VH-VL binders against Small ribosomal subunit protein bS1c (rps1). Designs and how they scored, part 5

Target 1, 263 residues: Small ribosomal subunit protein bS1c (rps1), of Porphyra purpurea (Red seaweed) (Ulva purpurea) (p51345)
Amino acid sequence: MTKNNESFTHRNFAAVLQKYKYDLNLGDIVAGTIFSFELNGVLVDIGTPVSAYLPIQEVSSNQELNNFNSLNINDTREFFLLDYNVESRQLILSIRRLEYIRAWKRIRQLLAEDSLLDVRIKGFNKGGMIVNLEGISGFVPNSHLNNFSKNTSSTNKFIKLKLLNVEEKSNNLILSHRRALIAQASSNLIVGNIIEGVINQITPYGLFIKAGNLKGLVHISEINVKQVERIPSQFKIGDTIKAVIIHVDKKQGRLSLSMKHLK

## First folded at step 20 (VH-VL; from c6 with heavy chain S30D, light chain N33K)

Design d4
Fold by OpenDDE, look of step 22:
Structure d4 (fold): chain C 263 residues (1-263), chain A 124 residues (1-124), chain B 110 residues (1-110)
Amino acid sequence: as target 1 above (263 residues)
Amino acid sequence: QVQLVESGGGVVQPGRSLRLSCAASGFTFDEYAMYWVRQAPGKGLEWVALIWYDGSYKYYADSVKGRFTISRDNSKNTLYLQMNSLRTEDTAVYYCAKDFYYDFWDNPGAFDIWGQGTLVTVSS
Amino acid sequence: QSALTQPASVSGSPGQSITISCTGTSSDVGDYKYVSWYQQHPGKAPKLMIYDVDDRPSGVSNRFSGSKSGNTASLTISGLQSEDEADYYCSSYTDRSYWVFGGGTKLTVL
């Protein structure tokens, strides 16, 4: 809706409400009772002389669920007051918008609590894992998927995750498997303790170590490397190494390890 | 919506110091590695420095080692470049850039988003 | 640090396909996948066009593609358009834990 159309709709709506002395505004949450089904929507009694209409497209945030199967005559529930249709002289309601608002409210709460979440896997792409939380599509980047094989058999299963980044305005929801794993193992991850793992990746800046389901990094500065030799020449993928835990970053799900001064 | 804005450039004499700033917005700043890249007038791009998301590790081009210091204040969403002992060859437009990937683990990314740049001129 | 080697200039007609090469050593382009390409118009900041050798950021035209063989990475631009006229730079992360750029290639659309 263009700004001009919105202004016109608001004006017309205000005029109608004034005529009947109702104190409703677009964007309000209203209670209503379903009293009739139509071809493309549902009529709802919200206590006003003006009819309220719920289009089928506004029944759910999931397009596959935009049907009348979940609605019954005489059902009373809350609706979002979305718009006023001047042509039909009906108030336009939405369940979809209401669900969306409530979903993000819940997600904000979950973010504040920083709890472990059971999240449904929707699929995978080249960049990572697609998930669903509270009806909102989320994403787990590859860098935050620890020791997880991306396969179609995992679709519709649940995985333990933690929130990483939440941006409602951009509808951006980022989660982390890595953070979840660190959180679950937190009591056993003590700075100064020795951990044993297998090298699963070698980079110019360090060694990635797999310790159980955890991923740790031995930065090049924490390796006793001969001045003339590079990391790849001294270590191989599959090598078992011992290292000391020197830092646990719970926010990013990072385990920092050192091979210096072992024992 | 992601934006980087450099500031602090100007004209200085050789041997002097200058501090550049880069204000970040539109993304979670403390989750990304950040870079400085410079371009001399009419010349190509040159990588200057890299800093990890939490500032734990810093890397420099050989041409600026010992003279430049990269730093960041995550509470202010700001990246810095302290330039000491400036030389005429340091004359360039200085760009700040955001890494493509979250943090620096697994994959060094690429220079995803660039600022508009700030000009530093070192002349006697 | 040494720069990666690019041709100084390339040219093509609208609709044609052109390729820009970027040659390094085994310590940079040869052994790693950390190769990226950037487009720069006059007076503007560089723009990321390709990362990880052959991945394309969202919003970048599918006319741009990347590849690598041995120590040489390549940027291919198909269906050449006038707006593609710009400088192009390759970059690579090295085994010495630093980034290096190519010398840049000027693309002229005839």
Scores: ipSAE 0.574, ipTM 0.780, lowest interface PAE 1.1, mean pLDDT 89
Fold by ESMFold2, fold request of step 25:
Structure d4 (fold): chain C 263 residues (1-263), chain A 124 residues (1-124), chain B 110 residues (1-110)
Amino acid sequence: as target 1 above (263 residues)
Amino acid sequence: QVQLVESGGGVVQPGRSLRLSCAASGFTFDEYAMYWVRQAPGKGLEWVALIWYDGSYKYYADSVKGRFTISRDNSKNTLYLQMNSLRTEDTAVYYCAKDFYYDFWDNPGAFDIWGQGTLVTVSS
Amino acid sequence: QSALTQPASVSGSPGQSITISCTGTSSDVGDYKYVSWYQQHPGKAPKLMIYDVDDRPSGVSNRFSGSKSGNTASLTISGLQSEDEADYYCSSYTDRSYWVFGGGTKLTVL
C-alpha cells in the first residue's frame, strides 16, 4: 500500500507557518542572527515570531568539531531549516546539513566539468586509496592509482585526481589518478611515438607496462606472439619493452600501445 | 542505483534472428565492460559475450562465435546482442551484466550487477 | 559442459562450515587470480559474492571467504544460515575462452 501522507512534523510545520503567514518550508535555507548561547545549542532570530534553535550536534558534519567556536552573538549567517519541534514550539536549524548540501553541489559541478583536482590523501586499504574532497570521503581504486606507491608517509599529502563516479545517497565518491595523469600528459602522448616501459602485469588479453607514473596496455592483437606459445611463457614481469602509442583515451584514462609497429 | 533491464526475448523458430537490448542506468555506462551470460532452463550459467567499454574489443564463447554479435551504444546507455541463425540449444534466459571494476583494463573483473534476464525460446 | 568442475551438491547443518570446490587448469584458476563466486536463489539473477579469488564486495557477509591452491579455488561459508541455501557458481577468466563458469553446486541447509 502506497501512502501519500506527509510526516507529522512536516504537516505541523506547515500549519504553524500558515498561522503566522510566512512563506517558509522545511528544507529552506534561511538567514538568521545568533542572539544567545545555551548549554546544548544556540538561539537564532530568523525574522519570525517562532523561536529557532541550532543544536550543538547540528553545527558541523564532523562531530569532533561540534562546538560553538566559529559562532558569535550577533553574527548573521545562513542555516538549513531542518525540522519543527512541536513540544518546544521551535524551528530546528542546521549548519551541518547546509554544509553537506553545498559540498555535494560543488562535487556535482566538479564532476560535470571533468575538473583536475588536488585532493588530500587520508589513507589506504587493500583495494586502494582513501581521500577527502570537500569534506566528503572518496576512494581511488588500485587500478586508478597506476604506479603510485601506497605507504603511510603519503598520508595528508595531495594527489592529482579526477572524479569518476558520485553517489550522494550512499555518500560515495570514486576518483582516478590514472585519468588525471593522462590528462596532464596528453600534450606529450603523441600517437606514433615510441614509449619504453617495464612489464608489470601479464593477462591473457595483453601486457601492462609501466612507464614512470603512466601505465599502458599492449593488447594481445598488438603483440608478435609465437603461435605455439602462451603469453605468460613468452614474457615475464620485469622485462623491458618498447611499444608505439596507438591511442590515448582521455575519457577512460587509458594508454594503448602496440609492439607490431616498431621501427 | 545501478540497474540493467533486458528486453527483446521471445519465441522464434530455428534459423531465425533476434536482437536483445539491455538498458543501463545508475552508473557511467561508457566506462564499464559489459557481458551477456545465459542460462538454459534448469541448467547452469554460460558466458556468451564481452564488449569493452568503448566497443574496441569483443569476445565470444565458441558456441556462439560467428552467429552472435555484441554491440553497445554509449550515447543511449544500451547494450545489444544480435542473435542470428538461432538453434534450439540457444534456448535460455539471457542476462546482461556489468563488470565489477570501473573499467575492464588492468583487472578483468567479475559479473557485478545482473539484469533479471529475458527468455529466448527457440522451437519449431 | 563447463571448463570448471564443481561438486553437484553439498549440504550442512545450521552453524556449520562448508567448502565448495572449483577445479580448473593452469590456464585459468592456476595461473590467474580472476576467480569469482556467485550465489543464485531460485528464480533470481546471480549475486557476486567473491572476486579476485578471496576479496568480498561491499555488503557481503564475512562468513563467505575464498581461497585457491594450485588449480583449485574454494568458497567457504561459515556459520551456515537458512538463507545460504542456493546454487553457487565459480567463474574464471581464462586464456582459452575469456570467461568460463563451473557447473554449479546446490547448497542445502539441513
Scores: ipSAE 0.179, ipTM 0.591, lowest interface PAE 4.7, mean pLDDT 84

## First folded at step 22 (VH-VL; from c6 with heavy chain S56D, light chain N33R)

Design f5
Fold by OpenDDE, last read:
Structure f5 (fold): chain C 263 residues (1-263), chain A 124 residues (1-124), chain B 110 residues (1-110)
Amino acid sequence: as target 1 above (263 residues)
Amino acid sequence: QVQLVESGGGVVQPGRSLRLSCAASGFTFSEYAMYWVRQAPGKGLEWVALIWYDGDYKYYADSVKGRFTISRDNSKNTLYLQMNSLRTEDTAVYYCAKDFYYDFWDNPGAFDIWGQGTLVTVSS
Amino acid sequence: QSALTQPASVSGSPGQSITISCTGTSSDVGDYRYVSWYQQHPGKAPKLMIYDVDDRPSGVSNRFSGSKSGNTASLTISGLQSEDEADYYCSSYTDRSYWVFGGGTKLTVL
């Protein structure tokens, strides 16, 4: 999503408002009635002597939906007052911007609720998964995809995710599959319980254990490692391991395991 | 824009202590592992320390083990390096760096973004 | 703490391709893909050019590429430009849970 054009013709708009003594400001949400269709936009009556214009590019936040199919003559709805066009002497309206504002508002609410979300997969890149939430493009880093296999066939499907970070100013939306999985399994994840899984990844700092859909880490500090041997020499991918749950970090979606605490 | 700004460098005598700070901005600091890397004058890069995103795990180069302590305050978006028992060989520009990946989980990342560094000079 | 082995210097003419090698062991470069490359101009901080052996960060020119064979990682710079003159460092995470750098390579554009 392109950064919102923050360049407004404030001076020109102010002049128009002064002339007609209207109490409107750029950035306001206004009600208007569609009264005419033009080639590249829609004329809207917002109760001012100056005609308001909704460009086709501002009809939706989704570029594929930038058409007039959802608009009808005499429809009354809310618009975002985007700008003033000096040449045409028209107020420029936007539904796109309004949708954007509402989307982020909803996302902030969702963040506060910390709820499990159904999110549409839009694609993949080297860094992770591209998703869409409330019309906003989001990202799931590889580190938060858990054991999810990137597959193009998953595009346009839905996945359970949780919000990780929300930065509206930077249009940054980060989500986590890992957090979602932990949340879903939380009732079964009790500290002190033994879990059995398969080593699916070996790193210098620990063993990653796959237990069902969950991924847990046995840090090297929680392994009885021989002093002269490296972890890859002692363990193999595919090995079945029992470990004790020592910590569940719901915030990060991290499951910490220990092989030392096995009785 | 991601920015890292080191501070706290200066001239100190051997055996003394110094604390470096790195102020982070432009990214979610608490989600990334952070590093200290140093470079002696006219020399190459040397990794100094690593701290996980939550501070639970810390790692050090052998050359600084027992003398340096890496820490972080996620509420302040600040990384620290407490340097004790400083030696002449610790003289270097000290860089803080951000890990490339969210959370030190699936794999180690790389030193994605670097600060401009702060000079530490240890001399008698 | 042992450093990765890099040639001290390499040179090339504008438009040429050059390769810088980084040799480690099975405990660092060999068994893992935690290899990264950094460019450093005089008096400047290092810049990440390649990570995970062959991935490029956003904003890095496609003239830079990475590869690995055995215990040796390589940085290739194609279409050499004067601005490429700098020091280049490789780095790798090791099985000892620490990072190691190469000794650095000075690239001269003739």
Scores: ipSAE 0.619, ipTM 0.822, lowest interface PAE 1.0, mean pLDDT 90
Fold by ESMFold2, fold request of step 25:
Structure f5 (fold): chain C 263 residues (1-263), chain A 124 residues (1-124), chain B 110 residues (1-110)
Amino acid sequence: as target 1 above (263 residues)
Amino acid sequence: QVQLVESGGGVVQPGRSLRLSCAASGFTFSEYAMYWVRQAPGKGLEWVALIWYDGDYKYYADSVKGRFTISRDNSKNTLYLQMNSLRTEDTAVYYCAKDFYYDFWDNPGAFDIWGQGTLVTVSS
Amino acid sequence: QSALTQPASVSGSPGQSITISCTGTSSDVGDYRYVSWYQQHPGKAPKLMIYDVDDRPSGVSNRFSGSKSGNTASLTISGLQSEDEADYYCSSYTDRSYWVFGGGTKLTVL
């Protein structure tokens, strides 16, 4: 028998609790006291006559921590009111969902403050680096890694990053090592100073220069006082050049260089 | 939903000028490079122009250099193409397109999201 | 015409795999590190199917795959379906040259 496939709704939940004169809705954060352990979950007293249950799957966002080791009888804490199971007649609680809500509150604050972060590396793909911040998956595009070498030996190590963009609905973060490096070096990046570096990449619009862990762009308009239409063929990857710092964009993490200001 | 809507196309005589607009929505316009790409009726695609996210740098195909000017107004989320000294070979559907990558720095780039195009016909 | 050469047309039956080629010189495809592929149905704008030789944008079926060998990039469509009938364009861009498109390939599903 397909029971409840058209499902128990928020409206049905409200009707159950209104029978008992309690003002609770799905999605509420509720205080509860753990009073019993069962094989696949924990019983919680939330102050209602309806039984409340925390399944093992809802203990943590980290599947390796989906166990009861951190929970004790008589612990009082907050839970997310996730669902109502019609068959068992139990309110279903979640710590995992609560951790998610709190993580996103912190993430929005870190973005607003433009904080410099130490973030755990989880892996790599062709497009960039995969990280974990506050239990949320994040991505650092290749253009925002600068000279950082991708390899599996970096997994679970930390890297300095800044948040670039966040999208809570898709559970997604975009981060930047490039912005973090510029922020850390900003007191030493003075417009007018000469920097020496190695041509790392050539594009139709300019030369990308590696100077330590920093990457800068000599735009094609900045190669020579006389306008050039194409990057001259004498420039090759691996060549050492000198250039003048003409702009430091801390917001985008960009270092703009010029060769036309050299004598 | 990311959306690009071109406007300003029409029929015009050779030697005259026309200004195209592209209204952008559903993404942070000021963080992406933008393109114009054209397609003559029954023909293939041709890249026309590129502008960086902040408008500082502009690049053109040889076929339009000196005659066309790309620009943007990030406060209005609008991309423009000023087409001067139009020729019959400029007859095409003109598409605006958003770059695939978050910015346009050292990444390879691609034409991610396209508008539906606006037809420009240049004939005497 | 274009510096990138595509066949004018290809055809296949539903369920078949087909490959569309994009061939140039070392200065066109071999040096072009940024090969991308676009699908265009009649009267519609192009759609990005493959970027950076072999990567798929979010929402593009894994039936579409890209590769490059020597001077030739390839778009392979597995499990051919009637909605795959369209024009397909390759595009590339080099260290010193901006984008060029192939002439296009009309895919007919029999």
Scores: ipSAE 0.364, ipTM 0.673, lowest interface PAE 3.4, mean pLDDT 84
Fold by ESMFold2, fold request of step 25:
Structure f5 (fold): chain C 263 residues (1-263), chain A 124 residues (1-124), chain B 110 residues (1-110)
Amino acid sequence: as target 1 above (263 residues)
Amino acid sequence: QVQLVESGGGVVQPGRSLRLSCAASGFTFSEYAMYWVRQAPGKGLEWVALIWYDGDYKYYADSVKGRFTISRDNSKNTLYLQMNSLRTEDTAVYYCAKDFYYDFWDNPGAFDIWGQGTLVTVSS
Amino acid sequence: QSALTQPASVSGSPGQSITISCTGTSSDVGDYRYVSWYQQHPGKAPKLMIYDVDDRPSGVSNRFSGSKSGNTASLTISGLQSEDEADYYCSSYTDRSYWVFGGGTKLTVL
């Protein structure tokens, strides 16, 4: 005897619950009480005559943590209404999916507040650093790592970051160490103060200076009181220079420096 | 998907002006530096201009400096090239391109995604 | 004019490995890693194949690789296929100048 289980839809789900006169939809968050453990899941009372079931694979977003150790009989909590299994005649619940929804809500809040975050390092690729925030994978481009040294020993350690771009439907999460460093140091970065650092990079438009974990730009217009057309050849990567802080842009994560009038 | 579409090319006499546009979609336009690169018919590629992601700085090849102006409108996701005092040597297909790296500050970049190009012909 | 020298053409048979050179000076290719390679088929826009000397963007076949020795950068195509027939340009960005392209190399697959 065959059945058309690939045709289950919101209409099938609605029809089952309409039969029992309950107004529930797939995707709802429901309150429920755990009342029984089975081999591969738990039974949950959500206030309907239809049986509700939490499979073991829906307990956590981390598959290694998919077990029942955190669940007890008579625990009351919220569940995501994931599906309806026509064969078992059960509503299928998920904690994993609820964690995902709440993680993205938290991420959107952190972006809106421009929060300074401690984020776990998952690894590196040639383009940057891979991180984990609220169980969601994220990426820090090389330009936003400043002077952070990519090293496998850094995996699972924490780094200060800020969110740059968040797109839930594409699971796109981009972060910045550069903005975080400037934000942390901004009360001590005073316009007019002198900073000493090492030329880390030379470009046609200026010199990038490393001072500790901070990175700043001496724009070509700021190298000499006399305007220069090209970066003077005496400047080499590795040279130590002094420069004056002329602007701190926390929004864009930029530190602007000047060598004008310095001896 | 990332997409760039140039427009505004055409035939023009030497000494006249044209304005090119490049409409961007599929990425956060205001976070990337943008380029113009040109290719004369049957010839190689030549970089023309660069603008930072927020428009703070603009840079030009020596061959066009003083005649061309790059600009952007981040509210419209559009890049522009104003070409004044056109010469026959400016005849080319003009491409806009998106920088490979996010925000172009301390990384030199590369021409990641290119538009289809728009032909500018300067001839009497 | 371009300061980067590429051969005008190269050719190879399917399955072979070929290398396209891009020679500059110590002040650009030699001292810096700001070298990129572009593929252009007739009538189409260029496509980024290699950046930062030897890095490959997503979606580019691992048959393409880049390297640098002295003042010369190289693009190597292994397992040559008919679809690789195109023009190839190198580009350099230095600490004292913006982008310069090589003259281009026409690859013919025999």
Scores: ipSAE 0.292, ipTM 0.634, lowest interface PAE 3.9, mean pLDDT 84

